# VHH binders against NHL repeat-containing protein 3 (Nhlrc3): the designs that were tried, part 31

Target 1, 325 residues: NHL repeat-containing protein 3 (Nhlrc3), of Mus musculus (Mouse) (q8cch2)
Amino acid sequence: RFCGSLVSRTFSFHVSWRMEDPLFRLDLGWPKNSEYFTGATFCVAVDSLNGLVYVAQRGDNIPKVLVFSEDGYFLRAWNYTVDTPHGMFVSGTPFEQSVWITDVGSGPYGHTVKKYNSLGDLVQVLGTPGKKGTGLNPLQFDNPAELYVDDTGEMYIVDGDGGLNNRLVKLSQDFMILWLRGENGTGPAKFNIPHSVTLDAVGRVWVADRGNKRLQVFDKDTGEWLGAWDNCFTEEGPSAVRFTPDGKYLIVAQLNLSRLSVLLAPPSGSIGDCSVVSTIQLADQVLPHLLEVDRKTGAVYVAEIGAKQIQKYIPWHSRTPAFGA
Below, E stands for the ipSAE of ESMFold2; O stands for the ipSAE of ESMFold2 at other seeds; V2 stands for 0.75 times the mean of E and O plus 0.25 times the DockQ between their complexes.

## First folded at step 16 (VHH; framework vhh_7nfr_2)

Design z2 (from x5 with T28D; at its last look DockQ between E and O 0.05; V2 from the best seeds 0.00; counts 0 for: pae O 12.9 > 2, placed apart)
Fold by ESMFold2 at other seeds, look of step 16:
Structure z2 (fold): chain B 325 residues (1-325), chain A 124 residues (1-124)
Amino acid sequence: as target 1 above (325 residues)
Amino acid sequence: QVQLQESGGGLVQPGGSLRLSCAASGFDFSRYAMSWVRQAPGEGREWVSSINSGGGSTYYADSVKGRFTIARDNVKNTLYLLMDSLKSDDTAVYYCARDLPYFDSTYRGYFDYWGQGTQVTVSS
């Protein structure tokens, strides 16, 4: 049973389709210190190398960023220079790990994409704090929703969540614009609320074009539009997208349905059409917003703004068909 | 697809009243919190009011408390804003916006779909 005492309500559910083995199972023991979820949890990122999980939440006079161990123990928090966090991504090298956070709204730190070290010290700011814009020199943002940082240090930013820009921006490791795609619209390479971005292992950039109820796909080097998937999103567009590290699946959140969808990953050539292989139906009003997949373990961390928590899903190790050898 | 269509705007004298409507289609209206947002000439967008999916909890910006009333009809899929004691500062384009399926005052407001807007002008 959940507790409704002095702290905020926290609840979670796993809706079971008991006739089939799930691809993922809920880790009911994560986190160990859920009392630190004191606001709406909008995003999550994972440092696979150091076993750390970063969470950003919204609320007045609360810690905006929380750090947990992979095992679920609270480690530290910070609030400085974070107003209205939306997306997060962890990047790094063997020598340096970085946490990127997008910030939205017109608060003093809004409309930015910011880099922090693991202790919460601000290292880099992209955009003009507190001021939305469409400009490219200097680069401005309007509610930047999320980013992805490739192993090369190149960055992909979706800009933005309900703002004016509706674009996908690729930056070099030195933050120079390499290419840019998008404007408001429904056609190829146009967006309505580009909300999440990820890469597959074969050099394709996938964007959750939430308002158009589709994923759009681009060549990471040229920005060439390679196609779209829309037939899996009839009821609700994707709010989040990530690949599993084995390359077999995409994990997609559909916020307003309180649902996670597991899609079959496409081949290296033509992307074909999407195929849903599993769904996880969450309780009403859980509202999965953004998610992250641990590149080492395949664990899926889901930020649930309605439930005010992060849930962890672990790959089910017996996914092999019953009559395999 | 989600569609939101505002109506009921117009020209009104200070101290007057207006009733805005927003017709919703393309989604299960009863599952979502709904909001009104306005944009005054030369200004940014300002949150005005929100109502939960069931209609029992309502929220208002300080600038409109006691003068505006938000309401919804989940049978007709319509959102309303009843505006009383209008002032010239209320002159704006008013937008109907779809909020999250669950609204909690802890949230900073997360609107994924917007209407085209309806002009309200308060002038003597």
Scores: ipSAE 0.000, ipTM 0.269, lowest interface PAE 12.9, mean pLDDT 85
Fold by ESMFold2, look of step 16:
Structure z2 (fold): chain B 325 residues (1-325), chain A 124 residues (1-124)
Amino acid sequence: as target 1 above (325 residues)
Amino acid sequence: QVQLQESGGGLVQPGGSLRLSCAASGFDFSRYAMSWVRQAPGEGREWVSSINSGGGSTYYADSVKGRFTIARDNVKNTLYLLMDSLKSDDTAVYYCARDLPYFDSTYRGYFDYWGQGTQVTVSS
């Protein structure tokens, strides 16, 4: 078999072989301090306003959260109150930044969604540390996988990664439940391993329903189910989903395929079916778990639990002036 | 320091049974998913079975489903593999491996520590 793909484009009097350039290129210079990746890197979050990249990793007696500059220099770390991190999100203004981390498993900090300031001080805990549950008053979690916090402070939590809840929870900025959707199942608004959550610019909530090999879509205000995409995921479900800042694309990770897929964003109204416009095939066993897209630059940071690293992809033709030494 | 020690391998006739054990020390065993991986002579490593940290979810390669059973004892820090209806194709060195904290069947295992292995030989 001929494994390479060749796209021929010709003009009169000659034949030339051309492949379309990728939408993203690997930033080989990021990070400058990869020696700090000492465990399994599960998640990444970006503070676009201050140019910071937060990484969480799993392991014994290692720093659990690492902070890098946009240019890849290690800045600081912490491990207090972080045990088995799974997902991460950065929200807020330049003067009031919050780092949210989900923690899973049976350890003393598991089954929680926790808020930290940029220095790593614990500010808020949602859920009951170390105790899984299905309750809503008080709100409990069972392996909460990820969250998204919008610009108003409203939160969307997918709960969870292999737990019993299989739900999407929307909270107010004061952590009151605004709506909740889901239970275990394959039908509309039911989940198997809801693993990642994001918002588009037109008020839709997108959930990576990993075990059902689909993305599901909800109205952010009402929680109404708006549809699903499954035709791009017949091989494996999405582990992560984010929109590019221009709203033109979704970036999806497929963990066991070690693949990133770039999907065309849907128009307003009906979401239709998904369309893959590009893929990035990673090396075998890299295992891209969760990812984040920088709102200012469009850079994609991918947490690779198999490769024990974070890789940064930048938009093709993007300009990155810097002194590398 | 993390240590994994397999035992229970040996020579067995086709159709026979063996029980493998893996004693774990140097870490909080109850926080980690655990796996069995095997390697036949001249072959690459083959994932056999996995069990989540709490023991409530078990996963098997198609080649061993219905014949092998994985289990764990989080009090004794021990991982087990009960192998029934053994075939000559099951001949391999069997390794226990520490998987990630909280393992889900939808991703391939990440193994950061391995035992030294125990030989299983199925022959007439």
Scores: ipSAE 0.013, ipTM 0.457, lowest interface PAE 6.9, mean pLDDT 86
ESMFold2 (binder alone), look of step 16: mean pLDDT 83; pTM 0.844

Design z3 (from x5 with S105N; at its last look DockQ between E and O 0.66; V2 from the best seeds 0.00; counts 0 for: pae E 9.6 > 2)
Fold by ESMFold2 at other seeds, look of step 16:
Structure z3 (fold): chain B 325 residues (1-325), chain A 124 residues (1-124)
Amino acid sequence: as target 1 above (325 residues)
Amino acid sequence: QVQLQESGGGLVQPGGSLRLSCAASGFTFSRYAMSWVRQAPGEGREWVSSINSGGGSTYYADSVKGRFTIARDNVKNTLYLLMDSLKSDDTAVYYCARDLPYFDNTYRGYFDYWGQGTQVTVSS
């Protein structure tokens, strides 16, 4: 049994009692004004250094990107050059930040991975706007789903969400292909809807291979396949994956089950089998799509396309009630 | 205001055909996936068919696969359902529903706007 609160269009579940302190608790105070979620919220990214939360949503005649402070206040929005956003990632320093957004579908900005500055101005475009493709020079995409940018500026892109490519692409900071893995299939280093990508602290790349109901793991430097986890996903594959900052856990979303799972992080070396240590069951039709973990605080932000919101979960380290009563 | 208006329903004999239309206004039709959903008397809503924003991908419930065809005209802002080989079990009110802008190729649909519905009755 888990303790928490969830507001949903089809079912509201609010629990005032706690049977057991969960690893995470819902922050009911975030955001301060949920009315700014005027569309389907597909993805979220966090600038831990500057305390900003970026949200991308889909809808007609609405702002596509929303920016909130970490304490939940709406700051600004933009929609230019963003058509059908799918994934986001923020990288940068306290003085300069890059907001990366993947864009999918047949619109004028589809099939791209785009970089924005802190003001929302378009700085870089990868792929050919509006045109899907498999090519590598120039680099093309087919519904690129998400990316991860490490501290060196190297990038990992999963390409993509229902497209033909079914691949994991590593780029240098200058956007040259360092290695590439994948094709459509069920075997090692093959994908069906590679949907989310993250890194652990020991140099492994983790991919949510959603259509194959597994996570696959690769060496970040060589691209060598290191194994897969499928035993935790028998009902549905993961749509999102991230590590907690302490490296102890993975946070996974399962879209149609409306479920979040906390998995035990594997040791260095062999990854072993998947172990679920905690589960947050959301109301039906919430549809958690992608998520982000704040590298400074460990807070988990979940984009819920069915519920049209972002919810924030805070690490729970005490066996006593929350402080600041 | 988003508006969806269905037409083309009626009384049909088993084995017959109908073409349903849904006229859309108040939004950029070509950016949204669209669906048909039906509701038989005394039953819950049943998803029938979906089409992506560009019309390149179509999806069907097993109960209608091979008999129904979904199509769209993004110039006329109109969604269609071609219904062939109709059976008594197809008797229902048929709703046009707006789905999300390009979502995932596998999804549990989220329909934020609905039409008034058009009655289809299959009997002899």
Scores: ipSAE 0.027, ipTM 0.503, lowest interface PAE 7.3, mean pLDDT 86
Fold by ESMFold2, look of step 16:
Structure z3 (fold): chain B 325 residues (1-325), chain A 124 residues (1-124)
Amino acid sequence: as target 1 above (325 residues)
Amino acid sequence: QVQLQESGGGLVQPGGSLRLSCAASGFTFSRYAMSWVRQAPGEGREWVSSINSGGGSTYYADSVKGRFTIARDNVKNTLYLLMDSLKSDDTAVYYCARDLPYFDNTYRGYFDYWGQGTQVTVSS
């Protein structure tokens, strides 16, 4: 494929133009059992060690949590103690895996961050079920949106999606508050819909401050504000953020654009400005809400509330070595 | 089966008011966000307003903010749109649409069930 103007460009300027392969491709074979997606799929989490994919969906008289293999086969489901799920995260060791689910709204299980074992048994509840609040003793939530659990067991919770708190809360492994940042606002360390949270490998906490159309960055140990990225989000704020396992990229969902943006990861010092290196444009009305990146394979699982499904994107292998393989 | 039935449309003069109603059946109304969407002849649909499942959060398109009020009655399973200060460009078929359970407050573009629509005509 060559147009007539290409020859004049190469002769005039000595500039070498290169085409690059996309960083990810859609896995058309995942899942094998899509008939279980019967509601709006709000979130997804991956147990890389055991090869499991957890999905939470919303709807009447349907299973709220679905479990699939990494190959896409349906394994099991549960719905007791889950009403209006919003975010999920898998944590644990090779011998004990836990699934955390945030639940929102004024239903009987809302305003909580709940831990389940892999069989769906409820083992921990943070917050007061059905009751929103701003309190810290006991710890209360108002539509907690998502969480991230570090390998040390420390926990980062963004609280919340449309509630009054607008905060980032760090907890110890035994759920003591280590630090807290935020209130409603547009300035540094203030939020409008803190919607997703992740960590990088150099000790920074990244928050999708969705209503302010930016990512904000904090020191994981001190809670110090380290800066913000807004120049990549002028049209729509980030609903989800995760790093690839090799630390080279961030994957960001922009819900109302039905788009995934791949950003270049910043250096270990100053974060600079964001740079979009690739995009995955989804069909209209797909509405990617939250996503997860498999720490072993680099696969990206996207919860699509409009399309009522989870799609899986895998790293491109024809020109680029696989992550973590 | 999910059913949504709009009523209350009609012919009004500019500056007039109308109240639209949408009767809901076949689902747990109080668990769903609800929206009004309108469509003028020969044009695409335009989102008008949304309300969360409990009724505490309301959202409006810029074109109607301050003039329209969305409300719901979870006992009567009914969605309302109070339209004040009507203008000729408000002429459209208005649809009641079921949104997702507790939608994200910035999501306004996907609806799985629709009513038949009710015509609103603002004279000239």
Scores: ipSAE 0.011, ipTM 0.417, lowest interface PAE 9.6, mean pLDDT 86
ESMFold2 (binder alone), look of step 16: mean pLDDT 83; pTM 0.847

Design z4 (from x5 with Y107W; at its last look DockQ between E and O 0.42; V2 from the best seeds 0.00; counts 0 for: pae O 9.4 > 2)
Fold by ESMFold2 at other seeds, look of step 16:
Formats: sequence, structure tokens, C-alpha cells
Structure z4 (fold): chain B 325 residues (1-325), chain A 124 residues (1-124)
Amino acid sequence: as target 1 above (325 residues)
Amino acid sequence: QVQLQESGGGLVQPGGSLRLSCAASGFTFSRYAMSWVRQAPGEGREWVSSINSGGGSTYYADSVKGRFTIARDNVKNTLYLLMDSLKSDDTAVYYCARDLPYFDSTWRGYFDYWGQGTQVTVSS
């Protein structure tokens, strides 16, 4: 079977390669229940507070969303109201335990950004299910790719993956548009496949402008364009971007290269040029699509479309010997 | 058990037209993107065209854009490739392939099942 053979070869390569890199190692014990990965795994999100890992996958007659414990045990699944998932984000605070899922395509639930409670009950829908659009009242989407929700409940949505909108939308916690940037193009504050979005600790919004082979940076409050990084992406644009919780690094996926790159985080002022400090070269056709970094532990969860799995990478601590993992 | 069966190939003169068909069974056809891939003798495979699961989005290699049309019938579980303005460079075995349910403008297609292929020969 494709999945079993590819996973075995991928495992061996990752273990050997990772022992030579200084920053992260593969968690061989995660997950405990890999048999639930029955489709193409597109995205992953982590509820650090409650120790939950959410996975969305695509396939015929399969559960679309899977929930695992932090230790890797399967807990539950759902597929109702999820058709063609693309991205996920978890709001995990003492007052908010929800997961957001973007859905794409013209199926009955496509072109939406939807909120679920931790049990899979649908609690909010943004966009018009099954119908793409460019409108703002009501707010419509065209293949919304991913979102980020900050601690205040403000949201940043990249819209979208191959659609017409090519925009970054900021919403209040009550889903009012606070600002919007972008159109299709290669210049400043223009996009070609805005595919992933995250925040740094100093109030900057980072967008993986995948088709333009760059990261673009915006002020979170005003939406002002602050610059771009393209010098690390000459071979292929980033499909995913996240900061480590200590604020020292960015983790970037490059889908078709089957590669993860660790970049040095910029200072609070000018962003300068990007600097790659480490890479993890995955086996061919693993295809890391989107990823999430656990805000508590710094663990990196990677959704691998080609390998049909989620892999977990753990920070390499100075006290952890290179030969003992 | 996934099965894909191509038909409609043949010998045509330059400038001619053909319609290829691919009958699908063993899976929920309407949930998957589908692709056409071709292989000329002694060459590697070349992606030709893809269509999303609902048929609303179509993609073409630059070499065939404007000349080929991909279409699908989700009631009859059939994929089509309408080939127009054929030229000798189009000579190849054409394969129907099941793609993943994935939408990305940098479409590469990751094909897990293939048909047997149908020969298209463009010769004067």
C-alpha cells in the first residue's frame, strides 16, 4: 500500500537527517493511532491548553476532521458540514475552546470559514456555503486558505488558494472588517495565492504569498505594508508559516520541495532579509502543506498531503543528547 | 477497487479533432479531481489537464491551452478530453488519472490511480 511503504521510507530518512540538525527532532511516538489517517491530510491545529490536536483530511467516505490527544491517541472525529477542508486554527483559552476550518471548492460547504466547538458542533459560518464571491456585505470568499485568531479574538484570513480575491482580511471578534489588503499581483501588498498567515509577538502579520515566492509583512493594527522576504524562497514559495513560541524562529513549509525551513526571526524594527538557520529535507512526495506550532511546547505538527499523515517535531533542547531521543 | 478505462484514441491528421473518454468505477467519482497525463514514446510523463471534483475549475498545460478542453459528467462517472487543432507533438498515450481532492493554482496533481491509456497518433 502506498501509505505504508512511503511512511516507512520517510521515517528512516527523517530520523537520519534530523540527528544532523541542531533544532528539531522527529517524535517517533506520535501518533499512537495512525490508522485514522485515511485520506490526504491538508491541515492541523493544536489546542495547547487542552492538549488536543485537530487534523483535517480529504477523501471519499472518510471522517473529515480527526481529534487526537497530545500523546497521540485518537479521541473523536466528525465530517458533517466539512467538505473540502484546507486550513485550520484553534482558539484555545480559558474562555474560548473552538476550532476554525476553511472549506474550499463549490461543494455544499465550500468557500467558507467555519467555527466549531471542540466536539464538532458548528457554531459560526463566514461566507456563503457553496458559493464563491468577492463581496464584503455579506462577506464572501473564494477558496479561503487559512486564518489566524489572536488572543483578543481578532482574525486574519487569507483569501485565497487560487481564487480571484487574493487578499488579507482582518476581522474583529464580532466579525466586522477592520481592514483589508490585496489584489492579484506581484507588487507590495498584492498577492498570488496568499496561503498561510500568522502573527509575531511585536504586532506584525506575516503572509505566505506562495505564488510570488515570498513572505509579506503588515502592521496588525493599520494593515500598513512593512516589507517582504523573498531571498529564502527562490526555488519555491512558502505554503505555511508559523513562529516558534519563544519568538526566535519561523517555521516554513515548501510543499513541492518536501522541505521544512527554519528561519531566524527578525528584530522588532526593520525586517531586513531572511536567514535560513536549519532545514529538514523530507522524502520525495511527502508534500508538507500546512503546519502548526504548539504555543506551549514549541512542537511542530506538519500535515503531509502525499504521505497522508501528520508528523510531530519536537524542539531539540540543549539538555537532550543527539543520540538519545 | 478503483478502475479507470480510457477510450477514443486513434490516428488523425494535423489540425484534426478527437474526444477521449474515461469511464470511472469503484470510487465516488464526484469527490475527486481528475487529470489527463500523456507519454510520448521514449519520454517521461507530461501533465496535460486537470478538472476539480465539481467541474467548475479547469487547468491546462501551456502546450495545450486553447486547443484542449477537459470536461466531466458526474452522473455518468466519465471524464473527457476534447482535443482540437491537433499537431504531431500531441502524439502520445493518454492516461486518465485520479487526483487528490486538492485545489492549488500551482497544480501538480498527485495521481494514485491510472487507466490503461489510449493511443493518439497525429500524422499526415
Scores: ipSAE 0.011, ipTM 0.372, lowest interface PAE 9.4, mean pLDDT 85
Fold by ESMFold2, look of step 16:
Structure z4 (fold): chain B 325 residues (1-325), chain A 124 residues (1-124)
Amino acid sequence: as target 1 above (325 residues)
Amino acid sequence: QVQLQESGGGLVQPGGSLRLSCAASGFTFSRYAMSWVRQAPGEGREWVSSINSGGGSTYYADSVKGRFTIARDNVKNTLYLLMDSLKSDDTAVYYCARDLPYFDSTWRGYFDYWGQGTQVTVSS
């Protein structure tokens, strides 16, 4: 049964069902300027090199993209060319940063994957604005959910959230299709709502196949299907997936359960079986949608569409190194 | 101020039909997904049906599939629920609720505004 309620933005600490210390703690001091969360916060991305956190939210007459420092201070916002944001990723080098945003729905900017420079200027558009499609030349999308950009500029796009395509697309740095996998279905290399995508350090692509209640794994170079994990998701599929920077864990969100799960990362070679190390049970109706992990610090930023906020979790025993500011 | 006002409830015999309406004001109606939720006496609230902001995608609880139809008119800012083949188990207060700006069938809706409700009674 569904019950609606207005959820307070103030939540207490939640310790999962373990007898040991948790792996992460909530940073109660982040952000300093929570008054800027005026809509449903759908996604978050982190620029570890410049100490910036990007947030996208949905609502009427509100700023769509917010930028915070890693210390939690609001810096700037923009709206232009962003209508119904869904996923976000920051890529770059010390000399050039790119903010990628997926946009969904039938609005004038929908069904696109868009690149912005660090100032918020639109630089690149993939897809046909406002028009869903399945085509590959020109490349079209149907509610593209999220993307990952590796250090070479190669891109992995999951397409899409509730649309026709149900696919994983790899692009070169020049946006040429290198390989593609998927169609709607439950078998190997088929999807139902491919919702989040990430890479591990050993060349595997991980997809949150949300509607099929599993993670699927592919070789990043060939697109070969390498297996799936389903036994950790019996009640609900993952909405988000990311690796910790030390490669030891995966962080997974389960939206309707209002839960974060920490899974043990597999070794090179066989991916083995799914193993849950700990969970963080959030208050009912928090609705964690997508998340990002800071590559330098291991901090986890979670976009909570029900609670209308971003929360930051810090590794329990980590040291926070100085940023390049 | 966001306002949702349900109407069209009443007493109906089993097998009958009823149409509920929900008049919306105080927000951009066409921007939001909308839902119907019901509550029988002594029970928790139960999600019934949802419709996306444009009206092209509709979703139903298993208990009402094939009998209920949700619709919206974005010109009149009105949400509808056509109930057919009514059963005694459908007796409840029916609420109109505003959902998130984007909604799909796998989400456990976050309803931030509710109407006052309209009573539907199916008496055998």
Scores: ipSAE 0.047, ipTM 0.535, lowest interface PAE 6.9, mean pLDDT 86
ESMFold2 (binder alone), look of step 16: mean pLDDT 83; pTM 0.851

Design z5 (from x5 with A33W; at its last look DockQ between E and O 0.01; V2 from the best seeds 0.00; counts 0 for: pae O 22.3 > 2, placed apart)
Fold by ESMFold2, look of step 16:
Structure z5 (fold): chain B 325 residues (1-325), chain A 124 residues (1-124)
Amino acid sequence: as target 1 above (325 residues)
Amino acid sequence: QVQLQESGGGLVQPGGSLRLSCAASGFTFSRYWMSWVRQAPGEGREWVSSINSGGGSTYYADSVKGRFTIARDNVKNTLYLLMDSLKSDDTAVYYCARDLPYFDSTYRGYFDYWGQGTQVTVSS
């Protein structure tokens, strides 16, 4: 029709700044003592009960482990028995909290998963210090990337970052192997750089299978493969994964994209496909590696190898600074 | 100290039935997969059957499917193998093993502790 024909026009639509609130905001005041970040910050863990934040960094002649208060003040550090830290996790009983650190590479304490008490004393070593391996009795590792410890003391270890094992290992509280999954590969329950591991509230184990650009999901009790999510990671695989404490979301890092994504948590049945509900695009070369979510507050701490810092994000709906507080 | 003790072996006629038991101690039995492995005279070890920690998943070698049933009692810390329709090829020492399952495309067991074995002999 000739009468309905118009010349080409460009219309702009002004999108309201208030169409949606972000889920998280950057805590610009954390930490108070950033001068202690003197190397590449690889991982972070949170003791929610005592308000402590543990950071591991790499570099020559620097403290390898730093401890901050929740409000950002430096408290203490250590470097003994830590060579090349990769991942961290805080766990314990109501009486005693401890921090686990994975160590990689060819140093004297590499290829281990080590437990420290809150004062930094070494209390447990898993693996053969300084020696990579595939063995199961004794249990050996090849660049163990990260671990998760559930409330029963059972542990889930991804083994590992660029090593040959490519497996997910479940341990009892007494460090006996309960089940394993994986080999190098792209099929179900196979891995390429299994890099991060977490649990949801309904008994599923989630693994960031970074080289295969997916999350894989397993039953925590049987080790049965329950499916995979790959549709949110077409450009780059996840380097880190954690659930928010309310169970509504997953927080994922994509290292080379310098990006954090918030995904909708799946229902208790079939996991379906993933849905991105929010994204935080960081500056180029920030390189978010691993992250941790405070189980009491929902705060997200992100270890940024490239930026050599830890950034803290807090839920948007934290107590509003106003006269009603 | 992890300990596995098999019992219930013996001499059985072809077509007969037998129940093997394995008493477990020194570890939290209900947290581990368990397996039966057998060794015939002059042969290597042959995997027979496995059961996951909760008992909900069972696995069988093709040679025993439909004839053998693996079961566990996590209250009594006991693993069982119910053997029906026995034939001479089933003659072997049967071992109870603690299974560290490994998955690389199919089920594959790794066994870190073994019992002393119990002899099953099928002969007319």
Scores: ipSAE 0.000, ipTM 0.246, lowest interface PAE 15.7, mean pLDDT 86
Fold by ESMFold2 at other seeds, look of step 16:
Structure z5 (fold): chain B 325 residues (1-325), chain A 124 residues (1-124)
Amino acid sequence: as target 1 above (325 residues)
Amino acid sequence: QVQLQESGGGLVQPGGSLRLSCAASGFTFSRYWMSWVRQAPGEGREWVSSINSGGGSTYYADSVKGRFTIARDNVKNTLYLLMDSLKSDDTAVYYCARDLPYFDSTYRGYFDYWGQGTQVTVSS
């Protein structure tokens, strides 16, 4: 099998051949207990330190949050205080973890960003349950779509999915507003359905500006607009964005195309233009909504609204243990 | 804050019986699987028994099958281990553990919280 390399191009006519492997493969063995997906699966989050995968789903009289091991075994569920989940994020240490869930729509806990402990107990509510709003004191939301929590406890919230706010809000670990960017619009630092948010390793905040068919980039400390990528999204805007743990790639979902795109990560300076290096085309009507990348392993978990499941993709050269011996 | 407190250990003669209890607090007990794990002097921890959240399914290590019975009371938030026909190899510290099951080809435990343990000593 050829791995490819360039031996010499300017001094001889010998050329090395490169064989391109796919970057990711579907883990057919994940999950072990798919019967627990009883509704539309909107979001997924990973606790890399404890090997846990959290899933939120929508449906009448069903468990709203499911917890699986990284090997795919169902562990536990809860539904109290979760009405219409949209996005999730897990932060914490091996001994303390926080599960953040955004909630939207007309339910009693809609328009909130909520923190749970690992047991599913509600420990913090941001926003006014059941009431959309634009206010900042107290902080209100209108269909908050997703959040990212960095290692310092600082938070980035995209607000929201089809609401009036169209903004990116940065909070301190004590939930004070550090900076805020956005309004409805197409210009720099304006949004139409800011739907997903993540950070890269060099201090930039990336927002999937779904309705504007672009990713927008901000300095995490100042909120300064650093540019946008739109040339990879001419057919459909990104619904989800995450970096791989090695910092080499972004994983992007495009909901209606039922497609995952792998983009080259930009250098630390100017972000340049985006470049698609790989595409995973899913079956029609799978509808990948949000996704998460395990920071330890590089595994990609994709919440598929149409297929009503979570699928796990692993880096191509990773070893998957055989079942049993 | 999750708390698990074992009790009921002690000194017993071979062939005797003991009933261990574990009082649970700080979490919704009825939503979790629970397990007993033991540690003999100078050895690693050994899984003993598990029970699912509702109490309808129980699992036992081969070394204790037919002699030990696991049970739970979801009203009192208490886990039990009835130990019968005890033998010297059962001498250990017994821990109550909150269980998140991990299956590979058979049942296995994934234990995120542990009690302080209760000593069981079987000697003639």
Scores: ipSAE 0.000, ipTM 0.096, lowest interface PAE 22.3, mean pLDDT 84
ESMFold2 (binder alone), look of step 16: mean pLDDT 86; pTM 0.871

